# Designs tried in a protein design chat: VHH binders against Decaprenyl-diphosphate synthase subunit 2 (dlp1). Part 17

Target 1, 294 residues: Decaprenyl-diphosphate synthase subunit 2 (dlp1), of Schizosaccharomyces pombe (o13851)
Amino acid sequence: MSFPFASLLKRPSAISSLLSLKKPGSWSSILLKAVGVLSRDSRWHSDLLKMLTEEMDSLNGQINTWTDNNPLLDEITKPYRKSSTRFFHPLLVLLMSRASVNGDPPSQQLFQRYKQLARVTELIHAANIIHINIGEEQSNEQIKLATLVGDYLLGKASVDLAHLENNAITEIMASVIANLVEGHFGSRQNGSVGLSNERTILLQSAFMPAKACLCASILNNSSQYINDACFNYGKFLGLSLQLAHKPVSPDAQVLQKNNDILKTYVENAKSSLSVFPDIEAKQALMEIANSVSK
Key: E = the ipSAE of ESMFold2; O = the ipSAE of OpenDDE; V2 = 0.75 times the mean of E and O plus 0.25 times the DockQ between their complexes.

## First folded at step 12 (VHH; framework vhh_7b18_3)

Design i2 (from h4 with D30S A33E; at its last look DockQ between E and O 0.37; V2 from the best seeds 0.00; counts 0 for: pae E 7.1 > 2)
Fold by ESMFold2, look of step 15:
Structure i2 (fold): chain B 294 residues (1-294), chain A 120 residues (1-120)
Amino acid sequence: as target 1 above (294 residues)
Amino acid sequence: QVQLVETGGGLVQPGGSLRLSCAASGFTFSYYEMGWARQVPGKGLEWVSYIYFGGDTEYQDSVKGRFTISRDNAKSTVYLQMNSLKPEDTAVYYCARYPYISPGEKMDVWGQGTQVTVSS
């Protein structure tokens, strides 16, 4: 099944339809609750949907113009458009920004910076998906187009980073791009299905959410104690998602080991949130972590 | 108070062995990747070994096969077993915590260091 929360962010009317179709406690229901936290603050909901919709429409229009509506554009963007992880990192940024404020809602200026950070995370994510799905079976034209589109997205992310005017955030988020590349080269099979090459898993799956959550906290001028908690939440969430995506092993000992490790990652993500007050955004982050192990 | 305390350094003859220990406190030890670095006299600080959350290890080429990093999460302790020691291993050895486990990332907590001297 397709991952529905990206679709829900683009078309708010679909949210009410999915509420009637899903059982309480299902993954989709939990993500709808998390989106609901954002939706109740009209600036978070409307600005997020507007930002993402306008960005994607603008990029699509520009690329179609440059390519004379080349039908290959549809094929090279398909891995991102059908990804179950669309808009996941923007959701984490906005929830973490709200959870780590520890008080009043942000000023309009600060909210704009959260929105820019969220946009950066999705642009890097989209570029990575387009780039890593370049395969040997594609034509040279497809390969060139996919390379250029991904590079364009990274260029847009770089401009947004510069406009945040925060050197630490720029360094951290730019390092995510390097992490993803290094992880790609280290993704060759090392033997263990559940935890083989932990460095590769950290690079490909954990540092993006970890550093996105960290940067959300940095925008709030949080203490190092809070920054570490945000980073660790994203790190263990990313590790748990990667492990949950692995095929079920027929070896009972490997299966039990992987389930134990998954449980540990989820509990570590949840315990990292103990530094936050008991507010709706914290509860949404807890429910996201819980849903990974279900 | 986040703290790393190294012990186990000393004077040893070439070919000998030492085991360094690093006691960690003030943070959830099992969450973090840990490592050892050394400051060789007249040369800059260099990384020796890393150990990841799940136990994978990495070593610089000059110590591969001679040094072994390990961790005991129950005791919040990292170890470096150093065998077949050479005079060029003489350095101050530091235990370190990594918040960003990647090459080129900053370490955020360092110990005070322990002197290892290999001399005949």
Scores: ipSAE 0.053, ipTM 0.556, lowest interface PAE 7.1, mean pLDDT 77
Fold by OpenDDE, look of step 12:
Order: sequence, then C-alpha cells, then structure tokens
Structure i2 (fold): chain B 294 residues (1-294), chain A 120 residues (1-120)
Amino acid sequence: as target 1 above (294 residues)
Amino acid sequence: QVQLVETGGGLVQPGGSLRLSCAASGFTFSYYEMGWARQVPGKGLEWVSYIYFGGDTEYQDSVKGRFTISRDNAKSTVYLQMNSLKPEDTAVYYCARYPYISPGEKMDVWGQGTQVTVSS
C-alpha cells in the first residue's frame, strides 16, 4: 500500500492531517505557516514535503517488494505514519538553515545539502519510531520485520549522511541514533539506578531536534556562537514538546512545577533565537516555540 | 568572560555538613547543565553530581542520600549541600558547566575549586 502522502501534500489541508497533533488547530496551523515561510523564502525549500514524501514512498515500495507485500508492513509503519512529529525535524532543519545564514544567499548546492540533512533526520526518526514500538505482544514475524525495516532506514540514513561529506555532521547525527537507543533503554529501567527523567527526555526526543538544528548551522559554516544557539533552540524546543505532551498531573504542586519547567524551556528556546536576524524564518521558529506552551 | 567561582569549602568533622556555592558569570546559565566534581589527593577527577535544566539530578553512588545539588537560575548559581560528611569526601571540589552539544562532550568550564576537608 502506497503511503497516501503524495496526494495529501498537494493540499494544505492534507498537510494538516498528516501533522495530526492531538491539538490539531494551533500546532498544525503554525507548522503550515512555517512551511509557507520556507516556500516564500526560496523555491528550493518549497518542495521539501514532496521530496520527503517521495523518498518515504520509494522506500516503502522497495520494502514491499522485498517482503512480497507483507501486510505486516502497514502495521509496523503505522506508528510512524500517525506520528505527530512526522516531517517536523526536516522543517526545523530548513528553518534553521535559513535563520543561521550569514552573508550571501545559499547556493543551489547548499540547498540540496539542507534537504539531504532533512531527509537524514526523517529517516532516523522513522526508524526509531518503528523500533521503539517493537514489543513482546508482537509475533516473531512482525518483530523481525520491524527490526529489519528500521535497520534498513538507519542504513539508508547513514549512507545519505556520508554523502554530505562532513565529518562533524556525520558524527553528530550518528550520535543521535545512539542517543535514541540509549533513551529507549533508560525508560524501561523502572527500578535500578536509571537515567534521570530529563536525561531520558534528552536522549529520546530533545537531542534529535537539537543536533538537527546544529547540523543545519554547521552546513552554513556558522560561528560557534550561532551553532550553540541553534543547538539550544532545538534542545529546549524538544524538551518543551515532550513535557507539554505529558499527562496532566492531578497534583496541583506537580502541575505547577511542570508548568514552571515548561515555561523555562520555552523561554530558553525563544532566547536562543536572539542571535538571529529578524526574518520570517526566525519568526516561524519563535511561533513554534510559543505554541508549545499554549 | 566565562567564569565559575566556588565558595563554601572548609574543615569539618565527620558527620558534619557544608554547603558549596558556585557563582556563574559570562554566559547564559540556564542553557547549561551544571555539575560538581572532586579531586581526591593523589587520585583523578571524579564526578559527584549533575543538575539538569529542569532540575532533575544525578549523583555518584558514594554520595547518594548525603549530597543534594540545586540551582538558582535567577542568581546563576549552583549549590551542593553536603551532609553526613566522611573523611573519604576530603577533596578539592570543582564546579563545572556541561553544554552537552557534541558526542562525548565533557564539562567545558571549571572553577578554581574549593577545598573540603573532613577530619576529626
């Protein structure tokens, strides 16, 4: 079954459905606006979602061929297809790539590098979602298929990453893969000297956007100062998102504490953007951060 | 200039308490994890405690239940409350920031350290 994404991406409304965040109205709207900003800013960014969708469809087709159209493929990919963070990391990469530009407009080649990085992030994300949804309740066949599919996506991401020919980026994004796995193990350790909650969140969710944003800046040959800002934005945004999606505690004190922490994360994300010029990409990033606290 | 300044060290008897403070300047304090490390005479540097952005904490096993790390972002200060001190806790204690940007990245800025001596 072809990922029905190709037809949906032609309609802004379809993009909203793809970004089915639990609170569809404000978050989806903000993301759509952000996509619009990229489209207006550069024709090279306007086809990001299309490119990603095509890539994912291609991969799905290939896997279907290998598995002889195994119906379990739909089941193992469902968590990713329904993920609220689908294509989110690529969007951040592109926004940050624009925000962190110093000097002359990027060349076409550089835009292609941005897209390549964006694709890498999405492949890693997809692989991770598939892998973390593997459980004992699944059949052996399903477990095997999920493992192999995720591994294949990671392999593909690794090859694409290598093609960027940037050792720093390769190291950083490779570490994301490791972080995600480490975070997965940390969450299962209920009883022993486990990772702190914040460390777990960083590993499972926040380092991906952080390091993705950092790599976008690195592609621009930005200063360390700018690189740090990009990383911090992604980090605190990731932390904010994870916290915002947690169930509301019935305990008023816990709720207040969480709200205070969320406020801190959101403010830090916003503050990180202070180093960028006042352009639409920056504004989009600001709005994304603001939307998490609402 | 980026700077960390430790205070609060001293001589205490076994079972006593100390509170270390580390004042940070020259950077956005809230952007960093903060931590304490210590160096025992003749030994290498060892981590003692970390505090994350939202306030979660980690401790070395040897100090769990006795030490408490905390932070005040408004004051750009990190603290280490040390209770039930033991002679084995005698060391120079260092405050450090942890950016956690690159893989395998370590604490990147250190204070001058403060001496803690636990002796009868």
Scores: ipSAE 0.725, ipTM 0.883, lowest interface PAE 0.7, mean pLDDT 87
ESMFold2, look of step 12: ipSAE 0.011; ipTM 0.408
ESMFold2 (binder alone), look of step 12: mean pLDDT 82; pTM 0.825
ESMFold2 (binder alone), look of step 15: mean pLDDT 82; pTM 0.825
OpenDDE, look of step 15: ipSAE 0.683; ipTM 0.865

Design i3 (from h4 with D30S A33Y; at its last look DockQ between E and O 0.24; V2 from the best seeds 0.00; counts 0 for: pae E 12.4 > 2)
Fold by OpenDDE, look of step 12:
Structure i3 (fold): chain B 294 residues (1-294), chain A 120 residues (1-120)
Amino acid sequence: as target 1 above (294 residues)
Amino acid sequence: QVQLVETGGGLVQPGGSLRLSCAASGFTFSYYYMGWARQVPGKGLEWVSYIYFGGDTEYQDSVKGRFTISRDNAKSTVYLQMNSLKPEDTAVYYCARYPYISPGEKMDVWGQGTQVTVSS
């Protein structure tokens, strides 16, 4: 079965239907708005969803061929397909790439590099989601398939990363893969030697967007100051998202504390954007941050 | 090969000063946070200071106001100026690379360390 998202992404109108954009202000609505901003800003960014969809479909097709249309493939990819963060990191990369531009508009070649980076982030994300959803209750066949599929996606990401011909970016994004794995282990360790909760959250949810945003800035040869801002935005955004998706505590004090922390993270994300010019891309990033607390 | 080489350690009297240097090679220095950690005898490794891309700095409370971290990207070198040294500062000091500084962030590369001894 073709990823239903692939057919829908061909029509912007169909994307809205898939994202159950029934409620104005929903997360999906905010993301779509952000995509719209990119489309208006540059024709080179307008095909982001198309590009990503095509890539994922291609990969799915290859895997299907290798597995002889194993129905387990749908099962192992379901967590990714249903993920609220699907294509989120690519969007951040592109928005941040625009926000962090200094001087002349980027060349076509540079836009292609942004897209390539965006694709890398999504592949890593997809791989991670597939891997972390592997459980002991699954069949050996399913476990094997999930492992292999995730590994394949990481392999593809690595090749794409290498093609960027930027060693710094390669190092950074490679570290994301390691971080995500480390974070996965940290969440399972109930014991005394386990990662702190804070560290676990950083590894699982914050470093990916942080490093993705940083890499976008690096592609622009931005100043260190700008690089830091990009990283911090992604970091705090990631922290905010993780906290926002936590189950609501029945304890009023805990709830208040979490809300205060969330507010702090969101504000820190927004404050990180202060270094950027007041352009639509910045505004989109601001709105994304604001939407997390709603 | 990625390498960090610390220098500048030694024996000093209480109240004295030392300047540690760390020469980095094998990676793009300007794209990493740099810092110092120390291993106090009988204790675990603890962070001392780190410096951001943009030059912002953070310090452990115990060294705040006494130590100053700086970096020279052109030389791929990070420094730790240690003033008003105390016996409690006696440790092996390690230069460390931090790809990204966050609470609880781990160093991914460190040097061999340099011994700092503060004793009368």
Scores: ipSAE 0.014, ipTM 0.314, lowest interface PAE 8.7, mean pLDDT 83
Fold by ESMFold2, look of step 12:
Structure i3 (fold): chain B 294 residues (1-294), chain A 120 residues (1-120)
Amino acid sequence: as target 1 above (294 residues)
Amino acid sequence: QVQLVETGGGLVQPGGSLRLSCAASGFTFSYYYMGWARQVPGKGLEWVSYIYFGGDTEYQDSVKGRFTISRDNAKSTVYLQMNSLKPEDTAVYYCARYPYISPGEKMDVWGQGTQVTVSS
């Protein structure tokens, strides 16, 4: 690591785990690049991660009230703690909130609302990861505990949404929970193969980042033109990430088709940013989109 | 109170066209995706089309290429342009708001419906 990144090594354990992942093209690599772009403002990201870590520690304490098995709680939370997709949506919220600001810097109160929205997105993501990793090979106690932990995180997210005091944001972010659930059922039950696959991808991969970015622009009271651009960036970024993580096909025609579609999604995400001024946050969003293909 | 009001139904000859309109009130229209469903005689309720607030559209296979959904956020209105109509398109058409999706398609809020009849 270079000297400018040395201070990151003293961050909470979640950040330390992300920084140890050095695989190119992974989300941890994208996060490291984005942190570098936001060097003048990097302290906020550390505070967000510390807050989420403290909530997980609080959750561990809460579960101990209902069970005496601390190692079981660590097993239940492990899928999220080891997930490569941690902090993706909070980063998008923070960058989009900054990219859509015109003129005056946001008030301290508005900045706290950006941070709170970012926290909501990670709580929903963590709950989803824990829930979707419930399987038949786990004991009945593990299944029940994983269900309860995910529900607890969704309850925390619901409280934070209420504190934002914005009914539109509450409905949009609550709809993400429904999207993720429907997408999960669609992936297990392929009723109509063609439509189910595309719809499943939208529900599981695209609507979460799309709606997170949209809600960031709603906090800024942006025009509908800007709101649509923020939504489209998140949608195409989510689509591109899903496609980039597909196993590489040995069929040359399928491989070429997928590469062409991926390039289209990335270019559509980048084109959505044309409505923003050329500032550091826009450049970070461009870098994130460019990094998906590698 | 949330309301959806459909207009534009009627009797039309096979191969003809109709444009359905749905006026929405009582909610922030631009933050929701909207859709159309239909009740076909002798069959259950089935979805027809969605329009997402980001502009993407989805269509039932039987209407692809013939029907076009669109929205006008300034008028809080969603439209269904129905071309090349067939007798099997005869149904009561409902406008719907969709705040979430669960197993099986569900309307959150719907209108009273408008009758479309395709007959020679």
Scores: ipSAE 0.000, ipTM 0.308, lowest interface PAE 12.4, mean pLDDT 74
ESMFold2 (binder alone), look of step 12: mean pLDDT 82; pTM 0.825

## First folded at step 13 (VHH; framework vhh_7b18_3)

Design j1 (from i2 with S30D M107F; at its last look DockQ between E and O 0.01; V2 from the best seeds 0.00; counts 0 for: pae E 18.4 > 2, placed apart)
Fold by OpenDDE, look of step 13:
Structure j1 (fold): chain B 294 residues (1-294), chain A 120 residues (1-120)
Amino acid sequence: as target 1 above (294 residues)
Amino acid sequence: QVQLVETGGGLVQPGGSLRLSCAASGFTFDYYEMGWARQVPGKGLEWVSYIYFGGDTEYQDSVKGRFTISRDNAKSTVYLQMNSLKPEDTAVYYCARYPYISPGEKFDVWGQGTQVTVSS
């Protein structure tokens, strides 16, 4: 089954049409708008979406071949295919790459590195979604298949990281994988010995975008100050997203507290962007952050 | 320049209380998690407490129920309220910053420390 987004991503004109169909201010609308911002420079947009789509399709095809078109593949990949965060991390990588550029436009080689990093983030994300949705209700066959598919995606991500020839980025992104796993285990421990809620959220949701944004900045040889800003934006954005998706508490005090925390996270994300010049990429990042609080 | 400065240490009797303060400067305080550690002479560094961005806290078992960590982002300060102090709490107390940038669980900035002595 072709990833439904694959057909839409092939035509830049189709992306514009999609923007018209969604409610203004929706998460999907904001992401599409952000994609539109990048599409004004074809080097940032068209190549990335095409690359990601092709990569995912290729991987899906390969897996299908290995499994003789096992129908369980549709089931195990469904959580990822339906995820609202599909291609979100790649988008952040590209936006941050653009926002954190100081001086001359990036070389073609550097663009390739951005795309590669973006691909890595999506592969890790896909793998994580597949793995975390493994449950006790699934058959042993499904569990095995989901484990293997996720592992394969992580393997591919690792190869892509190696091709970046940047040990710092490799280490950082590898740590994301570990963080996600640790976070998953932490969430299961309802006892006094478990990770704090905030730490769990960091591990499960915030470190991925944080470190992805950081790596985008590192590719630009940015200062530590800029690196920190990129990291913090991703971190607070991730925290905001996680909190925004939590079930609404029936307790008014808890609800108010959560809203206050969310506001703080969103503001911190936006404040992190203050280090960047006022360009479209920055504005897109700002809008993404703002969309979480709405 | 990034800096952490601890204050509030001193001599106190068993059962007494102290409040430590750590003033941060040179960075955006609210972007970082903060913690306290302590070191007894001849022993290794021991973590005491952590405070996260949203205000969640963690404590070492030995200080749970007695110590409270808090932060004031407007003042760029982290606090450690220490109640029911025991002689075994005697140590140099350090505040530290943790940005989570490093893959390891390491604090990247430390204060100079403040001496806490609990003695009759």
Scores: ipSAE 0.020, ipTM 0.405, lowest interface PAE 5.1, mean pLDDT 83
Fold by ESMFold2, look of step 13:
Structure j1 (fold): chain B 294 residues (1-294), chain A 120 residues (1-120)
Amino acid sequence: as target 1 above (294 residues)
Amino acid sequence: QVQLVETGGGLVQPGGSLRLSCAASGFTFDYYEMGWARQVPGKGLEWVSYIYFGGDTEYQDSVKGRFTISRDNAKSTVYLQMNSLKPEDTAVYYCARYPYISPGEKFDVWGQGTQVTVSS
């Protein structure tokens, strides 16, 4: 579902009205709260989110033009277009960039680097969703198209990474691609009926937000202490989201254990934010974590 | 309204120099790659130079070493320093904005152009 960032950034007062119409703790509610924080700082965040939305829509339009609006392309991209996590990682990058800066407004050069990092995270996310939804019930033509579209998105992410001119960030974000692939194979080999093993969950759900948050901190040349806090926030947020979206167990002991683990992950994510000053970006990150438990 | 306005064109002798400026307005300049193209009399439109997000530059082979593109994000301005000008550099020079989709896409916003004439 396309989220209307540009419209909401122009009219931040509409966010409160839309929140009253949304189920508390829903993904839409979480995204609306995050956009509300970003829209109150109109200096640089609104243009970045607007450009990301337009650029992802333009990429979709370009691919449709190449395929003459082929219906197979619609089916291939549908899992991403309908994903509730569309633009989630860009929002984390932007919020973390605001929370981890120690004063004076960021330079225009730093702002451009956060824009590029945000784009990288969404391109990798989109490619992963398209690739992991390739199934045996699809035709060879569908499989080939899905592979090529995902590869195209990863190619664009690679160009953006190169333009950041930061070897550490390039290595970390490239490792996210490897983590997602290893996690996919791990989940298929384990065959577990219940919770995935700890490594599979880390690979598929936690390392993407963890490493996105870490890279946002690295762009600001933060201390290792701050970098670790940013990584841990993203890791525990990812773990909590994976657990919260699992089917509820009918076994009362499993249900209670999962609820206790979820509360621990959420509290660990929130505790990681203690290193930041009390500003609106920190509060938004706290609210995102709290909403997982609601 | 998105606008690009070129200045700095004129008549120069062979071997001379000119500096073109392009003032941008109506959009957030810092987010866009910018470039210069030229319309040579009796020929088609050809690219001259790009300056990418992050500051990297590219040049057409015929101008490499003679022309330098630069940008000042604080002033929303891109420049083209043209040295050792030759008669074949005579053209209307356009400032242009590059849309972010992929390398090789067409420029999406153009200025009105500024005439550069190199003759004795």
Scores: ipSAE 0.000, ipTM 0.114, lowest interface PAE 18.4, mean pLDDT 75
ESMFold2 (binder alone), look of step 13: mean pLDDT 82; pTM 0.825

Design j2 (from i2 with G54R; at its last look DockQ between E and O 0.21; V2 from the best seeds 0.00; counts 0 for: pae E 17.7 > 2, placed apart)
Fold by ESMFold2, look of step 13:
Structure j2 (fold): chain B 294 residues (1-294), chain A 120 residues (1-120)
Amino acid sequence: as target 1 above (294 residues)
Amino acid sequence: QVQLVETGGGLVQPGGSLRLSCAASGFTFSYYEMGWARQVPGKGLEWVSYIYFRGDTEYQDSVKGRFTISRDNAKSTVYLQMNSLKPEDTAVYYCARYPYISPGEKMDVWGQGTQVTVSS
């Protein structure tokens, strides 16, 4: 089950109660703390997450209408709807945007652009999950429907990118789509020269969070130094998440090597945050990274 | 403006060595994979090597073991160390950036090239 952003945003005061019931290092605890940080400025962040949740649910309802509630639609969208990573990238955008701000509150126009960026990241994520779960088991009707639904979501993301009116962000976020596709083909081709397992991991797992965090800092008009830090945080966070999700190896040497690499990725993500002022959003990003290694 | 500028080409005898440098500007260097390609006289453009984010490297078979690609993110620079050079390595060498939209490993931004000539 996905993290309950909508219900928590309706009752921010419930966060402290739920946090006290959760194991301190768990993903639920980390996400609750992050939402708690965001809810202190509930108009800015609460409105964004609530609107994003309602829009994704509305898009799902719209697709059901177009297909006359075709039961195949439930099956093809289920991998996204039940994903534990739902809304994770929007959360990173919001935290990174807050962590990289050092000065005046954002304008209403800047707030609108963060809403659009967060929506782009989730639309691309949803489309990717739907597309990569097309398998040999499915009928031609299922394959066609999954393709069209994913394409619709990417079309919607493209409109949102155009509304950002920022060529650099458009190029960067469009390149995430290309990265995910290239990584998918690379993971299916054994023995291909020129594409390693390491590059496949970067393409499938690291560039999405890296480029989402980078674009959040670009919207803040941050220095290149800050932009690089935001990218590196997202990249190493993505690498650490991929490695942490791998099945535990029965080989003790492989297990120890993977744990050592995981710790290195987490430390690199945390060190990237050293450029930010010591505020609650930075601490939430630090705790997200720490939670991956445990 | 995205720019790649190659230096270090020249004339060497067979068995000699050269080190090419590629200075990058106008984009966030550490976010991109980089590579080298070459235009051999009488042949088309061909891929030589890539360097990935983690520093992993890939080489075409004809240069494997003789050429080494590396990067210095602090200097926004890619290098190609070429050892045991052969007359067949004579080419214009281009530094290139990995494209972000097309599937596959085609490069999308090129430098002006630097001439490497291997002859006696």
Scores: ipSAE 0.000, ipTM 0.140, lowest interface PAE 17.7, mean pLDDT 76
Fold by OpenDDE, look of step 13:
Structure j2 (fold): chain B 294 residues (1-294), chain A 120 residues (1-120)
Amino acid sequence: as target 1 above (294 residues)
Amino acid sequence: QVQLVETGGGLVQPGGSLRLSCAASGFTFSYYEMGWARQVPGKGLEWVSYIYFRGDTEYQDSVKGRFTISRDNAKSTVYLQMNSLKPEDTAVYYCARYPYISPGEKMDVWGQGTQVTVSS
């Protein structure tokens, strides 16, 4: 099954039409708007989305071939295909890449690196979604297939990382994979005690976008000051998203506390953007952060 | 310039208490997790306590129930309240910054350390 969003992303004109159909202020609307910002420069957007879609389709095709069109593949990949965060990390990478550029426009080679990084993030994300949705209710066959598919995606991500020829980025993104796994199991490195709630959230939800944004900045040879800002934006954005998606507590005090925390995270994310020039990419990132609190 | 400065160390009797402070400067304090480590002469650096930017805390088993880490983001300061001190707690205590948590990663910024001596 072709990823429905992939076909829409192939045509910049189609993206504009999609923006008109969604409720203003919705998460999807905000993301589409952000995509639109990047689409004004074809180098930032059109090629990326096409590439990502093609890559995912290719991978899906390959897996289908290997499995002889096993219908379980649709079930295994469904959580990813329906994920609200599909292509979200690539979008962050591209926006942050644009926002953190100082000076001359990036070379074509550098654009290719941005796209490569974006692909890596999506592959890791896809793999993670597939892996974390493995449950006890699934058959052994489903478990095996999900494990293998996720591992394959991680393998592809690793190859893409190698092609970036940047050891720092490789290390950082590799650590994301480790973080996600650690977060999933909730075990502390030292001892039999489980992870704290905040640590778990960081590992499961925040470090991925944080480190993705950081790597985007690293590609630009940004200063530590800029790197920190990029990292922190992603971190607090990730924390905000996770908190926003939590079930609403029936306890009013807990609810208020959570809302206060959410506001703090969103404000921290926005504050992190203060280091960037006032360009459309920055505004898009700002709007993404704001959308989480609404 | 990024800087951490520890204070509050000293000589105390067994069972006594100390409060260490670490003043941070040169970075957005609230964006980072903070921790304390200690080093005994001739031994390796050991992790003591960790505090996340939201306030969750972690402790080494040897100090659980005795030490309390806290932070004041408005003052850009992290604290370590040490109660029921033991001779084995004698060490140089270091404040450190954590930009992120990954398996095997280390703190990236350290203070100069403050000496804590527990002796009768």
Scores: ipSAE 0.024, ipTM 0.471, lowest interface PAE 4.7, mean pLDDT 83
ESMFold2 (binder alone), look of step 13: mean pLDDT 82; pTM 0.832

